# VHH binders against FAD synthetase 1, chloroplastic (RIBF1): the designs that were tried, part 34

Target 1, 279 residues: FAD synthetase 1, chloroplastic (RIBF1), of Arabidopsis thaliana (Mouse-ear cress) (q9fmw8)
Amino acid sequence: AEGLSPVAGGIVALGKFDALHIGHRELAIQAARIGTPYLLSFVGLAEVLGWKPRAPIVAKCDRKRVLSSWASYCGNIAPVEFEIEFASVRHLNPQQFVEKLSRELRVCGVVAGENYRFGYRASGDASELVRLCKDFGISAYIINSVMDKNQVSVNTEEEDSKSKERGQVSSTRVRHALAAGDVRYVTELLGRPHRVISRTRTQDLTSKRGRISLQTSSLLNLPPGNGVYKACSLIVGDKHPISCKVIVDTSNLYIETEEERFHNSDESQEFQLLGIEFG
Below, E stands for the ipSAE of ESMFold2; O stands for the ipSAE of OpenDDE; V2 stands for 0.75 times the mean of E and O plus 0.25 times the DockQ between their complexes.

## First folded at step 23 (VHH; framework vhh_8h63_2)

Design p3 (from n6 with S53Y; at its last look DockQ between E and O 0.93; V2 from the best seeds 0.79)
Fold by ESMFold2, look of step 23:
Structure p3 (fold): chain B 279 residues (1-279), chain A 123 residues (1-123)
Amino acid sequence: as target 1 above (279 residues)
Amino acid sequence: ELQLVESGGGLVQAGGSLTVSCAASGFTFDYYAMGWSRQAPGKERELVAAITYGGSTYYADSVKGRFTISRDNAKNTLYLQMNSLKPEDTAMYYCAAKPSYWGFDISEDFDYWGQGTQVTVSG
């Protein structure tokens, strides 16, 4: 029949959705208040621009789980991610990009942060987005930035009169917090525990009494910095999370648990995905 | 090797003006948003101003109307013109860069930093 885009008639959140942090979640929440929520992601930027690739904050295979967890915030509708190859939009000025949203993708509305920049050489801003969307007959909604508040202790009575602001929630802030090993702060920024995914040999799941050794090269996303992390969870297949301690060094992760073997290990498969939650 | 080298800091009287600059090298200037952050003793670093390659700007509320950010893309140089300076503007000023070409929030934290240049506003 006709080639309608998957986002036709939807409300797309515009942003760089690498961390899926609470600021990104807010964009999805606001999109869901207006209509069917999508996240519009650009892929392939590093390849096109010649940047050195870096480990993703959220493993690609784990992104749908994270977005599904937002359903309760989004009127019981999990936002869906729609990916655009950056090479296909790299040269579009702001007007041409909004034209693509309206005529090609047939989007009904957009939500964007107040400091969003878009278009060729980042020449477009939020006010231009609103103006252009009006010209092309789609709605535009500008959302205030989500600020990081200093909530180091939930029982401090001295903080009830004044809040302490640490700046805007951002993917760069998540990366810095991970590098520093501050996984509690990472949890606050993400609105969830950070989950690292490893592609792990099945035999390694039972190799030692209560200790699993993984190479950092097997990880599909960014681990926290070197250190010892208590109160972690290990996720193997569809089994209940297992309490563990994780030791991270430059080359390896060591997972220590009281369980000597894992139910639901499939010895017929050479590799399995292993989830490690920090905090 | 990515390098950001600030210069032009110094002592200035309240109400005065000063321009700081940043020479950038070792990366493709076109693919980066550039900015200025500042840090006073005992305080957190704060983003003061930022500018995209295409000229779109951002300013913190504390400096709007007084500071002007600009970039000379032919010279790979970033500038901050600071007017109507106040003692509260006293800080180490850092040149910053982030690989941000399309589809990003310009006010988010930056990835790369220079060593800073001191600006001291007296009186």
Scores: ipSAE 0.606, ipTM 0.844, lowest interface PAE 1.1, mean pLDDT 86
Fold by OpenDDE, look of step 23:
Structure p3 (fold): chain B 279 residues (1-279), chain A 123 residues (1-123)
Amino acid sequence: as target 1 above (279 residues)
Amino acid sequence: ELQLVESGGGLVQAGGSLTVSCAASGFTFDYYAMGWSRQAPGKERELVAAITYGGSTYYADSVKGRFTISRDNAKNTLYLQMNSLKPEDTAMYYCAAKPSYWGFDISEDFDYWGQGTQVTVSG
């Protein structure tokens, strides 16, 4: 029995979901309005195409959490990410891809941005997507690009809320903001605080003088640039977040917390995941 | 190392035409989306035009009908033909690149930029 595709009957959001920023969220939201929302992600592009590896913005192990947090925006349904190996589709022209969506994956509809490009050599555009979906009996919904609005610091009494539009929300913009150490702006783009995940051995957690040191090599995703970040939260397992200060340099992250219980390095050889939220 | 080198900028009169070029090296040109961004004094950098490997194009509203982006993959060269130039087109024009091949927004920001070539349009 050729098992039904996991996205069968669903609405798939089409995009490059690196940062899971507010623009991506909007795709999911629109999908959820129409039906069961899915994110369709292509994996293995860099390996196949020989691109330089980059640290992900969102840790792989943290993606589900982020998507779950979107449930409240998506009619209390968390979007599910469906991954397709890029190697398996890289040869498909736009028509063949839509055919795959319709006949193989059995999706009911798609959501994409107005400037979405897809298919072999990225030759297909949103208009073609709409046309092809129609041909194959799939619904297509095209949304406008989500633009970044500068939050004017509330300190001045005058409500001149003139949010200056900075540009289109993008993963690239998030990366640049992170590199610049602008975690506030990152938060705006993501619609959430950026969370850096570290996989570390409990025994390697060295606390000297109330400071926890993490090697950058232990990080599973992109940290902000070098600097001092005073408004951070340390997340250990299911415990409540702990307020902390974070110092980032080229080799290490230093976490300063007032809680003493984190300063005792348990000799446990077990790996633990630490989360650090910035902002 | 990825390199983008722009050329062809200069001074032109309003209503005139200019073509800028970008020589790309240090990466597989075919797998990248290419674009042109510009930055005027005191303004933010903005995407002017972009082109996929497959030849799909994007244009900002401000340049639609006047500018044409093209690429020669065999020469690893990107072009921007600018017609009917206006003083407001005066800016530093940057060649841009991003690793994008499938399933992306062409209007999103780019990852790499050249040093730029100055285009000045006199009124």
Scores: ipSAE 0.878, ipTM 0.953, lowest interface PAE 0.4, mean pLDDT 91
ESMFold2 (binder alone), look of step 23: mean pLDDT 81; pTM 0.824

Design p4 (from n6 with E108Q; at its last look DockQ between E and O 0.74; V2 from the best seeds 0.80)
Fold by OpenDDE, look of step 23:
Structure p4 (fold): chain B 279 residues (1-279), chain A 123 residues (1-123)
Amino acid sequence: as target 1 above (279 residues)
Amino acid sequence: ELQLVESGGGLVQAGGSLTVSCAASGFTFDYYAMGWSRQAPGKERELVAAITSGGSTYYADSVKGRFTISRDNAKNTLYLQMNSLKPEDTAMYYCAAKPSYWGFDISQDFDYWGQGTQVTVSG
């Protein structure tokens, strides 16, 4: 590419940004303190390495929204995600990777967690990252792990909400919480309500007696486990969120709402994106 | 199907040593980060040690200097050498795996787990 990289002069957060949880946000925040924040993501790992495909926690089309919501934490600058094809870097040792960051991508600095591993076969650690960055004349900032807290009563203003620390915030923990149907805990880990995105044909939207049914196959990201969720919001386009109840089973999501305005959906659109927030 | 089978657990006296092993199958071992977690009765499961494909290691503070995690990629086997064992080390030890190969936090939770092997340390 003949021009400057999109992250030139920026501070890149290094991590696996699957869930965009509060730990990831902290990386962005720290990056923003130093300069223009970017998230550096590697894409195509599963395909290249033959891993079993997994539904993403955050829908691809929703990632920008989530990052934009971080602007208030990042000095009113939304971090931008910069994607690198994994195939192009998979062979690089730690030194070569840092060299790429410095000389090719022209980043000014990096932010990473204390237990970050990188390079070919993940042989490099945070200490090596700091050393290498110094060698190549870019700054490195290493942050402590973000720990999660279990808040028993999100809604009760009552003083005695004993928050129990459960461990380090991680995408895996988010996935487990989702599978368990613990959307409150998911909200804590994400720092936001989990939003499930559905892409459905308007014609396929079956509404019977105020109940909308979505096939799980229409979902663009990971829903919570089977169960009944009473405190949800339905998001249709730029319209105000609608309070709803959601029932999740193995095949479908059922959305129950009392608002009639949802039924007047523009039948002229072939496809519609629906957002469902849990919690 | 991904399988993790632990072995080597048993009863040992305080101050003793024990090595547990994990045989992995059903996935490309070299592309996964591996780990050992343990769970004592009434306690949450905790990560004890982890190792990347490239051999970079992580240890919990409670076991640092006493435990050594290693892997043999040719044999698809994970090891945990435990020295200077304490009664507090008594737990079910689980072999763990996660598809992590590049740019990740090694101390985070794992995706796959074995059935575990019991380690009991008598005081």
Scores: ipSAE 0.868, ipTM 0.951, lowest interface PAE 0.4, mean pLDDT 91
Fold by ESMFold2, look of step 23:
Structure p4 (fold): chain B 279 residues (1-279), chain A 123 residues (1-123)
Amino acid sequence: as target 1 above (279 residues)
Amino acid sequence: ELQLVESGGGLVQAGGSLTVSCAASGFTFDYYAMGWSRQAPGKERELVAAITSGGSTYYADSVKGRFTISRDNAKNTLYLQMNSLKPEDTAMYYCAAKPSYWGFDISQDFDYWGQGTQVTVSG
C-alpha cells in the first residue's frame, strides 16, 4: 500500500541541470517523446563535498518559468524537476542507484547523454547504465551530445576547419560567456535570453536621476561581466517588460529607463523580485 | 589555492611515446574529475582524455587506442601515456580539473587549467 513517488511511471532525464541550457533541453525533449518527462537533479554536492559555492546560472525561483517555456519543444508537456539530496545517494554504486530508480522511484525509463557518469565516484558510464536498466526492467535511452554552432572557414578544406568547432554546450561555457559579457552567445547556449533575478527593497525601485541602483549582493544568480548592456528588459511583477540599459560593475547594477517608478500595486511589500533580461 | 603543474613534455620522433604528468594541490583530488586538453597553434583547445574519481575514462576519437589516462589519488597525480605519436599531436598539453563527482557529463568543458607542457612530434 505504498504511495507512488512523484516520478513514478515517468521518464527521467539524468544530468547536472545547473544552467538549463540547450543540451539539457534536448534531454527533456527526448524524455517527452517517450513519456512523462522529469529532470532528476542532485542537490547538495558542494555542501557535502566541501566545494566552494558558486552563484547559480538560473535563480532557483526562476527554474519553473524556464522549464515551463520548454513545453513548446516537448510536445506540450513541460518537464518537472525532481531533486534528490546527494547525501542520500552519495555511496550508492551504479547498480544500487539503478535499483533505487526502479524499485524506490518506480520510473519506467531514463534518458542520459552518451558521456554521462554516475554512481559512487562516478564509476558508472552510459553503457553500464543501459545494461543495469535492462537488468532492472526499465528502459534506457542514450542521447548524443549537443554541440556548439560550428565556425565555418570558406578558405580551407583541411582538418583544421573541424578544429574551429566550438565544442560541446556546457554550463562552464555559459559561465565563461557570461564573464566575457557575450550575452548574444549566452542566448545561443541557453536557447533563451539570460534572466537575472534581484531581491530588491520596494523603496529602492524609485528612479533617481534616471536610474535605479541595485547592489550586486541582491542578485540571486550570475550576472554578465562588468560592462554596458543596451538591449535589456526589466520585468517588475506582472507588468509588461520595460526596455532599459543596464550597467554592471563589481558592486552595483544600474538600470536606466524612461520610467520613474516600478512598484507593484501593493507598496506594503518589503521586497520584490526584479527580473533583468540581457538581450 | 588550486594548482595544477604539468611536466614531462618534450620533443619526440613520430611513432614514439611520451608520458606527461600533472601534480595537483589545493583541493580534494578525489572529488574532482581530471583531464588533459591540448591546443595547437591556431586551433581551439581540445579535450583529449578525462577520468573520473572512480576511474571511468573518456577519450577523444583522435587519440583512442594510442593515449591512456590514469590517476593516482594517493599522490594527487594525473598521467597521460601517449603512444604512436603523430605530428598532429604536437600541442601544448594542459592538465584540467573540474568539481564533478556524481551525475555529470565527463566530456563537457573543464573549469581549471595548468600552465601546460609542450609536446612536439617530428617526422
Scores: ipSAE 0.763, ipTM 0.906, lowest interface PAE 0.6, mean pLDDT 87
ESMFold2 (binder alone), look of step 23: mean pLDDT 83; pTM 0.838

Design p5 (from n6 with K98E; at its last look DockQ between E and O 0.43; V2 from the best seeds 0.62)
Fold by OpenDDE, look of step 23:
Structure p5 (fold): chain B 279 residues (1-279), chain A 123 residues (1-123)
Amino acid sequence: as target 1 above (279 residues)
Amino acid sequence: ELQLVESGGGLVQAGGSLTVSCAASGFTFDYYAMGWSRQAPGKERELVAAITSGGSTYYADSVKGRFTISRDNAKNTLYLQMNSLKPEDTAMYYCAAEPSYWGFDISEDFDYWGQGTQVTVSG
């Protein structure tokens, strides 16, 4: 590509940005303190390496929204995600990768966690990243891991419930929490309510007595585990969120709402995107 | 199906040494980061050590200098050499696998776990 890379002159956050959790946000925040923040993501790993496909935590179509919501933390600049095809960098050793960042992508700096690994077979560590960046004339900032806190069941209004530190915030922890149906803890890890996106045909939306049924196959990202969730919000387009109850089973999500305005869905659209926020 | 089978656990005296092993099958071992986690009664599971495909390692502060993680890709086997064992090291030790090959935090939790092998250190 004859032109400047989209991240030229920017600060790129390095990480595996599956969940876009508060740890990822911190990387973006630190990047924004130094310059124009970007998230550098590698795509196509599963396909290239033959990993089992799994549902993403964040729907692909919802990632931009989440990143935009980080603007307030990033000096009113929403970080932009820059995707690199993994196949194109698969064989680069740590030095070659940093060289690419500096000479090809023309980044001014990088931000990474203290336990970041990168390059061919993830052989490079944060210390090497700092060294290499120095060699190639770009800045490197290494940040401490973000730790998560245990939510003490809010039933007791008592102010002083010292949330016990549970461990490092991670996408895996988010997945486990979702599987367990602990949407409150998920909210803590994400710094936002988890939003499940469904793409469904308008014709397939069966609403009987204020109950909407969605097939799990229509979901674009990972729902919470089977259970009943009483504090949810239904998001339809740009309309105001509707309070709802959600029941999740192995095959369906059932959304219960008292509002009738959902029934006025534009039947003219073949497909509709629905968002469900948990917590 | 991805399988992780731990072995080598047992009872050891404080100050002693033990090596636990993990046999991996059902996936391309060389493309995964591997790790050891442990869980003591009444405590949360914690990552003890991890190793990337390329051999970069991570150790928790509690075991740094005493434990050594290694892998044999030809044998699809993960190892944890534990030296200078303490009663506080008593736990179920789990082999862990993570589909991480490029650009990730090695200290994050792992997606796949074995059934574990018990390590007991007597005071």
Scores: ipSAE 0.867, ipTM 0.950, lowest interface PAE 0.4, mean pLDDT 91
Fold by ESMFold2, look of step 23:
Structure p5 (fold): chain B 279 residues (1-279), chain A 123 residues (1-123)
Amino acid sequence: as target 1 above (279 residues)
Amino acid sequence: ELQLVESGGGLVQAGGSLTVSCAASGFTFDYYAMGWSRQAPGKERELVAAITSGGSTYYADSVKGRFTISRDNAKNTLYLQMNSLKPEDTAMYYCAAEPSYWGFDISEDFDYWGQGTQVTVSG
């Protein structure tokens, strides 16, 4: 309707960007080498398909911070996420989707992985994307997968003579590493410490007996598995991080800090967002 | 509403064969890519095979040529036929599901998981 979309003239990375892991970052890096980088994400799948929702790896409210942190990799241009309602594209064949990119969204280029599937029934692959983009005057770039190689475990270099063929960096690997409580490995896969966001009552931010108790139901994204995490940071608003220890169990998350009061200068807010970084 | 129920796991000797299956319910099966992941104790989860709604397959190098993924849309069932089994194939095998017609890397983003079925290869 207005004739110029937010991504017009940009280079969009195509994919499902659940974790914003280093594989996703590579797509953004390559888009930035070509032009103004965007991530084109799809939302609303669970409502349209009747799927049971699962906790996201990155809290919705935290995605912009993560993308901003990629600016140094992207020529000082932080990629911007553009979200499309899944219902509006779920039945489009590959040509109809590329037509939308060209005529409605007016992108000038796309970046996608070599195993990318798109369009109705996953009928479009990377080769078809390249052909269709050419027909509609859009540049297309196919990017090799980022592999989880050369990880050094504390166990052995000699027992694993291969390059530790771990496969592709993936959201599945991130979820499994989180469930196992391996937050150091999660940091490696994400290229950043994992941050959990909690929506917390302002009155609950005063520590009691040296700790804050949060229910896991207040978390906006996936925590690590049950355990004790000693090298964590607590983030309240735009303040400097506060060192803490975090204990995660099935029902609760306990934060132990040396600070007994948090910076609650704006008591008019009933709830505040609390960031907990693991690692 | 969505359920993925694995079955068919068990103990099998090295060099043997085993088929695991996944009964799917609570969704329109034809709109989903399906996959199998595995996790051995002390190891990371590994996607071993995936299949789109349209029948395109993916296999991890570790199982290529030995495992066959298939789906039966009439029965809403996913299968993994495992031949020439090795002790290193011992793992919990998880069924996974993802919409197959849109916007994904076939080797990456499966949002839905079953509880798994144990496969143990002796010898």
Scores: ipSAE 0.496, ipTM 0.682, lowest interface PAE 0.9, mean pLDDT 84
ESMFold2 (binder alone), look of step 23: mean pLDDT 82; pTM 0.833

